# Designs tried in a protein design chat: VH-VL binders against q0aze0. Part 293

Target 1, 268 residues: q0aze0
Amino acid sequence: MKIILVNNRFKENTEKKAQEIAGQLSALNVEVIIDNGLDEPYAGTVDFIMVLGGDGTMLRAARRYGQRAIPVLGVNMGTVGFLSNIEINELAEYLPLILREEYSLEARMMLEVAVFQQQSLLTRVFCLNELLLRSNSPRMLSFALEISGQKLEPYRGDGLIVSTTTGSTAYSLSAGGPIADPQLDAFIVTPVASHIINKRPLVVSPEREISLHLLEEREAIIGIDGQIKMDFGAENRVLIKRAPHPLLMVNLKAKPFFTSIDRSLQRQ
Key: E = the ipSAE of ESMFold2; O = the ipSAE of OpenDDE; V2 = 0.75 times the mean of E and O plus 0.25 times the DockQ between their complexes.

## First folded at step 13 (VH-VL)

Design Y6 (framework fv_inotuzumab; at its last look DockQ between E and O 0.63; V2 from the best seeds 0.00; counts 0 for: pae E 2.7 > 2)
Fold by ESMFold2, look of step 13:
Structure Y6 (fold): chain C 268 residues (1-268), chain A 123 residues (1-123), chain B 112 residues (1-112)
Amino acid sequence: as target 1 above (268 residues)
Amino acid sequence: EVQLVQSGAEVKKPGASVKVSCKASGYTFTDYAIHWVRQAPGQGLEWIGGINTYEGDTYYRRKFQGRVTMTADTSTSTVYMELSSLRSEDTAVYYCARDESYYDYLSGTFDYWGQGTLVTVSS
Amino acid sequence: DVQVTQSPSSLSASVGDRVTITCRSSQSLVYSEGNTYLSWYLHKPGKAPQLLIYDVSTRFSGVPDRFSGSGSGTDFTLTISSLQPEDFATYYCLQATHFPLTFGQGTKVEIK
């Protein structure tokens, strides 16, 4: 059995704990790969992914490994996040269940994001929470949104968010988007500081294709899960689709989404 | 728009503590981390640490570990940095700064800064 | 700790000159998915520092286009294509790929 332990580069206790866990698993004849983000992702076959850290670490793990149909468990090292399932002090209790594969899986839709310059593909990235298009200057953007080839009235404002339902409690919520049940598959399209009256958030079928491009020359940024950023100009367009595979989140301990909504509303 | 307003200058004796506040406005406080950076007289900028305002997690440069405490009060949108066991080399202007990243609280992109707080440690 | 060394420590230049400042890291600053957490700041006495460039080459909103950043791996450059009187300041680079976050020692730019 081969497991990846994902941690972040800055949390010293997380790195130490990852080494401790790796040693314990090796004694059980389990091969362990540690991924702190400084090396290329492990390319070989893996049976399970354990994320040690908060929601930000889970986002990176999802982008690196989410398309491989591998179970991913979030283990919180502190305050409970939206994407963690168990606490680190509970790991010993649940480890036998993990090794026996006695857990359920919850599928979470991901985005596939393709960025073009003219007709040439520049990059393809996967995303768990959202794509953000935003201005990178004091000036607002004018941009076009197309949904499955249908052109909406132009947008004007600071930007636009295209999120998954998982991302509905993140930046989309701060921009005025709805909270969505993460068990639903959908795109949530949320304007950021729109100057066009009556532009409302849209909830869109996951079978649609979403396209964005600028209508005027402006300096803009595309952000992916708030962690990857790339320049975006009038020569570019982005195409967003449902990713081929969902993230398979391990469920060992019930996590009541609806009783946790108040924490998300406090971000307001 | 985005503003970080710090508390006023302080004069302290060696061995005392100082607590500097940084009040944020113009954005959703819990979406962005706050870092502290200082500049001693004639010296460059030095990072002290940062705090995740949503979860309250802290990250301290090792030389300050055990002497610094950062806290966030979401009800007042205020971060506090307390530095204890003060020495003369702690004399500096202390700045708070917002990290631009939405989820990566340690991206080190300090887009907005407080006005600075002079802390003087003298016997 | 990752060491970040700026060069030069100071310089004098005339309005209209092209100015370059280098920042060298003791380790690669490349992180996951190609992220390179290297930023540049301008600092004037009595004022708070101001962000100029982040992610190596991205200008912060409102920064004049005479400022540009470049580089990769361990070697980075801030360029001011045509120095203006308001550009008199001390400039700092910051790396945040590695813990702890470390600034360069600063470069003081004075107008001749």
Scores: ipSAE 0.556, ipTM 0.816, lowest interface PAE 2.7, mean pLDDT 88
Fold by OpenDDE, look of step 13:
Structure Y6 (fold): chain C 268 residues (1-268), chain A 123 residues (1-123), chain B 112 residues (1-112)
Amino acid sequence: as target 1 above (268 residues)
Amino acid sequence: EVQLVQSGAEVKKPGASVKVSCKASGYTFTDYAIHWVRQAPGQGLEWIGGINTYEGDTYYRRKFQGRVTMTADTSTSTVYMELSSLRSEDTAVYYCARDESYYDYLSGTFDYWGQGTLVTVSS
Amino acid sequence: DVQVTQSPSSLSASVGDRVTITCRSSQSLVYSEGNTYLSWYLHKPGKAPQLLIYDVSTRFSGVPDRFSGSGSGTDFTLTISSLQPEDFATYYCLQATHFPLTFGQGTKVEIK
């Protein structure tokens, strides 16, 4: 068995714990790769991914490995979030189950985000939460939204969020988007400070494709999961689709989504 | 308008503790982490550590581990930095600075700063 | 720790001059997803530091276009195309790719 341990580059305790866990797993004849984000994703075959940290760390792990259909376990290390399943102090208890592959999986839809320069692909990213288009200046953006080839009226505002249902409790929520059941597959399109007050969030079928481009020469930024940022201009377009593979989240413990919403959102 | 307002100057004896506050306004408090940076007389800027206001996680430079404690009060949008076992070398202007955060992720870019708090440690 | 070294430590210039400050890190600042956490700050005595550039070359909101950032890997530069009276200050680079976060030692830009 081969396991990747993903930790947070800014949280030294997660790195130390990763090393400790690696030692323990090695003693059990499990091969371990530690990923702190400074190196390229491990390209070899792995059987399991443990994420040591919070939801941000999980998002990074999802972007790096989610397309490979590998079970991903969120191990919370003193944080509050929606994406962790067990606590670090519970790992020892559940480790035998992990090694025996006695766990359930929950599939979470991911986004496939493609950013183009004219007809050239600049980057392709799979992400778990959302894509954000926002102005890089105090001025509003004018941009076009197309859904499955249907051109909507131009948007004017600070930006737009395209989120998964998993991401509905993230930045989309802050922008006024709805909370979505993670068991649903859907896009949530949430305007950010729209000039048109009546612009409402859209819930869009995962079978559709979403396209964004600017209608004017203005500097903007594309953000992915709040961690990746890139310049976005009039010559760029972004295409968003459902990722071909969902993230396979490991369920060792029951974690009721709806009963945890109030507690988790109180911190936001 | 984004503002970080820090508490006033402090004078302490060696061995004492100091607690500096940083009150944030003009934005969603929990969307950003707060870092602390200091500048000793005639020296450059030195990162001390940071706190994620959303989760309460702290990130301390090893040099200060064991002596520094950062806390966040979401009800007042205030972050505190307490430094104990003060030494003369701790004499500096201390700044709080905002860093965009996303859960346990930090951008590492300080877009807004407090006005600074002078802490003087002298016998 | 990752060391960040600025050059020069100080320089004298006149209004209208082109000024270039260099920041060199002991390790690459490129993160695995392509991010480079390098930012530049302006600091005047008795004032709060101000963000000028982040992510190597992105100008912060409200920052004049005479300020620009460039570089990659371990070598980065801040350029002021035409120095203005309000630009006389100490400039710092900051790396946040590696823990702990570290500043350069600063570059003081003085009036010639």
Scores: ipSAE 0.616, ipTM 0.868, lowest interface PAE 0.8, mean pLDDT 93
ESMFold2 (binder alone), look of step 13: mean pLDDT 92; pTM 0.947

## First folded at step 14 (VH-VL)

Design AA1 (framework fv_bermekimab)
Fold by ESMFold2-Fast, scan of step 14:
Structure AA1 (fold): chain C 268 residues (1-268), chain A 123 residues (1-123), chain B 107 residues (1-107)
Amino acid sequence: as target 1 above (268 residues)
Amino acid sequence: QVQLVESGGGVVQPGRSLRLSCTASGFTFSSYGVHWVRQAPGKGLEWVAAISYEGSNKYYAESVKGRFTISRDNSKNILFLQMDSLRLEDTAVYYCAKDRIYYTKSFYGMDVWGQGTLVTFSS
Amino acid sequence: DIQMTQSPSSVSASVGDRVTITCRASQGIKSWLAWYQQKPGKAPKLLIYAASSLQSGVPSRFSGSGSGSDFTLTISSLQPEDFATYYCQQDNYRPLTFGGGTKVEHK
């Protein structure tokens, strides 16, 4: 059995804990590859991916490995999030089940994002939560939204979010988007501070292709999962599709989505 | 320099055929939809046809549908308009024009135009 | 087909004048309207797209406004090089359709 152990080496106790866990797994005859976020993704075949950290570390793991159809387990190390399944202090209890492959999998859709400059592909990335287009200055944006070849009325405002259902509880929620069951496949298109008062979020088929470009030269950025940022100008265009493969998330412990939502909303 | 140059216009007899060409240079022709727009002497602009950047989608004005065929050769950066069963009302200067936005299934305005090629009748 | 009605068909103006041209669509076209300038013997030149976005290199004295069915092109202070014919054009529906044109000529 070969396992990738994904951690954030810049957190005080995560590197020590990752080494401890790697040693424990090696003692059980498991080959361990450590991905601390600094190197290129591991290129070889693996059987399982264990993510030590919060939702941010899981988002990075999903971008790096989500398209390989390999089970991914989120192990929380401090703050309970939406993407972790067990706590670090529970790992010893669940490790025998992991090694015997006694768990269920939940498929989560991902986005495929292609960003062009003029006609040249700048980058293609896969992401779990969302793509954000936003103004990077006090001036509002004017931009075109196209869904499967259909032009909508131009958008004016601070930006737009194109989210997966998993991302419905992330930035899209903050911008007024709906909470979606992450087991559904859909794009959620949520305006950010729209100048048009009644511009509503849209929920559209994941089979649609969404594209964006600016109608006026403005200082803007594209954000992906809140972790990747790049400049976006009138010469740029972005295309968004459903990714070929979903992220396969390991479920060892019942973690009802609606219980997590209810807990989160208690503080509003 | 970004440029479109039309050719193939001339004097024809009613019922005959003509093939117009438009050669593109200075931009990535294969990334953009392109149009044919005509203008009869002393009259206004009339959109004739358009073809998607990859060549699979073609669109025509009702007045030319079934008589004109738009096509493109992306390897040679050439747009074509095959004009069959020509009528006196087809007399016009024919312009080719590039759409503004790349890799799209929609239209967003025509930012680059050729100089035009004249089609007239001897009838 | 979407009918584009442009008004007036001609206007006589002097350098320095404010010139306003209107365009009406027979059905709603959102903001998907372009404006073109054509000088005698020349190809059209794109001035404005998406109703109000100024094409790169076009002087700021040109502006567009409107949405839905009613649109306006304004030249705030007419210059000698602005005597030309102006056309609106919708790209919300196929076939694409042009207005009949407005000729801006010397008084």
Scores: ipSAE 0.797, ipTM 0.907, lowest interface PAE 1.0, mean pLDDT 91

Design AA10 (framework fv_bermekimab)
Fold by ESMFold2-Fast, scan of step 14:
Structure AA10 (fold): chain C 268 residues (1-268), chain A 123 residues (1-123), chain B 107 residues (1-107)
Amino acid sequence: as target 1 above (268 residues)
Amino acid sequence: QVQLVESGGGVVQPGRSLRLSCTASGFTFSSYGVHWVRQAPGKGLEWVAAISYEGSNKYYAESVKGRFTISRDNSKNILFLQMDSLRLEDTAVYYCAKDRIYYVKSFYGMDVWGQGTLVTFSS
Amino acid sequence: DIQMTQSPSSVSASVGDRVTITCRASQGIKSWLAWYQQKPGKAPKLLIYAASSLQSGVPSRFSGSGSGSDFTLTISSLQPEDFATYYCQQDNYRPLTFGGGTKVEHK
C-alpha cells in the first residue's frame, strides 16, 4: 500500500505531524510519499491520499491528484471547514479502517479549465471550487459568456465566478450565489458586480461547456480555487467543462452538510 | 497578412451544381468559425452558411437549406460550399468570412473577408 | 428568422456632418449586433461588434449604441472615406441576418 500525505509545510505543527504519521504508517508496512506542495506532484501509482490541514490544503490536493480516481481523505488539524471528514485526534481510531479499505466514497465534480493565449493552450488545470474572472484595475470589464453555444447578454462589471456545487460555499457565496447540495452536479455562474447590475446567478447542467472572453481590452485576472492567479486579456480565452473524473472523497464518519452550513453561517 | 481567397465561381445553368472554395492563410484556420455571405448584383448582404471551428456544427439560411452544404478541411486550410440545384436567385458574389473569436461555438462578428467569387447564370 | 430593418435606406450628407443610422430587430437580440461598412466593389469591413465595441483600427468617430431591439450607428464627423453603404447584422439567433443597408451619399 502506498499513501500520499499532503500537508502545508508553512503551517505550524503540520510538518511535525506529517512526519509522525509517516512513521506510524511505515511501521505498518505502508509506503509513504510526503507532498508539501513545493515540488511537482508525485507521478507514481498510489492507493490513497491523506490530506493534513484545512480546506485550502484539500483544494491543492484535488488540483494535483483529483483526476486519478484515488480515494482522498481530509484530516482536519484545527481549521473548521467543509472538505475534511475526520479530526487529527481521531486518525488513530480510523486508521485500521483506512488500511482495510472499509469506507465509502463520495464523488465531487471538478472543473476542467483551459486557458488559451493567441490560440495556443497556456494552461489546463482541474479545480474543485471555482474559476474567478475579475478586473485588475478600476475599470469595469466587458465580457462575453457563452454556454454550450448560446450567448448571454454581455456582462459589464467586476467579473464572474464559475463554481462547482462544492464551491457554492466559497467565493460564489460571498458574491451572492446560492448554497448548493454538493451531492448535486451543476455549474453555478455568479456575477461579481460592484455596481447595481440586474444579473442573476445561474445554475446550469454540468454537461454544458462554458467559455469566456473579453469584449474590450482590459486588465483582468483569472483565479482558480483562490490559489492560482493568471493575467487575462482580450487575446485570451477560457474554456470550462466538467472534469473527466470527480474527486473521490473518503467518508469514515457522517458529516452532515447542512449542519456544517449552519455552524459556518453563525460566524458571519 | 491574414487572407481569405475564394475560388470556383463561374457561369452555370439552372439546376446544376457548383463547388466554391475559400483558402485561408496567415492565421490558424482550424481555431475559427467561418461563414459564406452572398450579395446579388445591386442588392444587400445575405448570410448563407457557417461552420464551427471543429466542423461539427453547421448552419444555413432558409433559402439554401437542403441545397447547399458547407464543409471544411482543417488540414488544408480550405472552406467549401457545395451548391446543388442552383436557381437564378442564387446569382451573387459569394464571400467567405472569418469569425472574430477562436475556440467558441457561437459567432461574434466577421472581421476578415475574401474579395468574393461571382456565380452567375446563362440559359 | 429575425428581420433587421435599417433606416434610412439612403442619406445625403456633407463632410463634417453627424450621420445617424438605425437598425431595428423584429425581436430582442440582446446586444449581439455588428455594423459593417462596404465600399463599391469591395468586401465589407467590420466596424462594431456587440452593439458598441469598436473593431481594432476603426476610427473613434464611429460609435454604436442600443440593446434589445433598437440600435444606432453614429458617425460623429463624416470624412470623405466614409461615403459607403452600412449594414447591421445580428448574431444572437441562427440563421444570422443582415439589415437591408443604408447608403451614405455625397451632397
Scores: ipSAE 0.789, ipTM 0.904, lowest interface PAE 0.9, mean pLDDT 90

Design AA100 (framework fv_bermekimab)
Fold by ESMFold2-Fast, scan of step 14:
Structure AA100 (fold): chain C 268 residues (1-268), chain A 123 residues (1-123), chain B 107 residues (1-107)
Amino acid sequence: as target 1 above (268 residues)
Amino acid sequence: QVQLVESGGGVVQPGRSLRLSCTASGFTFSSYGVHWVRQAPGKGLEWVAAISYEGSNKYYAESVKGRFTISRDNSKNILFLQMDSLRLEDTAVYYCAKDRIYYSKSFYGMDVWGQGTLVTFSS
Amino acid sequence: DIQMTQSPSSVSASVGDRVTITCRASQGIKSWLAWYQQKPGKAPKLLIYAASSLQSGVPSRFSGSGSGSDFTLTISSLQPEDFATYYCQQDNYRPITFGGGTKVEHK
């Protein structure tokens, strides 16, 4: 058995816990690769990915490894979140089940985001929560939204979010989008501070293709899962579609989504 | 640097066929939708046909449906308009034009135009 | 087919004048309208797209406005090189359709 431990080295105590867990797994004859974000993603085959930290660390793990169809377990280390399944103090209890591969998997859709400059591909990124297009100045953006070849009325405002259902509780929620059951597959398209008062979020089929480009020369940013930022100008175009593979999240412990929502809404 | 050049126009008799070509240079032809637009002497612009960047979707004005066929060869950067069963009302300068946006399934305006090629009739 | 009606068909103007050209669509086309300038014997040149977006390299004296069915092209201070015919064009529906043109000529 080979396991990747995904760690955020910049979080207090997370690096120490990763080393401690790596020692425990090695003692059980498990090969351990530590991914603390400094190196390229591990290129070899692995059997399991264990993410130590909060939702942010899970988002990074999903970007790096989510398309490989490998089970991913979120282990919470303090901050309550939506993407972790067990607490760090429960790991010893569940470790035998992990090693025997006795767990269920929940599939979570991901976005495939392709960013072009003129007609050349600049980057292709996979993400679990959302793509955000936003103005990088006090000036509003004017941009075109195309859904499977259909042009909507141009958007004017601070930006737009294209979210998965998993991402419905992230930036999309803050911008007024709906809370979506993550067992559903859909794109949620939520405007950010639209000049048009009643510009509503859209919920569309995950089989649709979404594209965005600016209609005026403006300074804008593309943000992915709140972790990657890229400049976006009038010569750029972004194409968004469902990623080929969902993230396979490990369920060892019942964590009802609606209970998590109630808890999190109390904090907002 | 970005250019479209039409050719193949000429004098033709009613009922005959003519094939127009438009050669693209200075941009990635295969990434853009392209159009044929005509203008009769002393008249306004009339959109004739368009083809998607990959070549699978073709669109025509009602006046030319069933008589004209638009096609493209992305390996050679050439747009074609095959004109069959020509009528006197087809007399016009024919322009090819590039759509503004790459890799789109829609159209967003025509930013680059050729100089045009004249199609006219003689008895 | 969407009918595009331009008015006026011609306008006489002097250098320095503000010139306004209007375009009306027979059905709502959102903001998906472009404006072109054509000089005698030349191909059209794109000025404005998406009703109000200025094409790169086009002087700022040109501006577009409107949405739905009614659109306007404005030249704030006419220059000698602006005497030409102007066309609107919708791309919200297929077939794509042009207006009949407006000739801006010397007084």
Scores: ipSAE 0.795, ipTM 0.905, lowest interface PAE 0.9, mean pLDDT 91

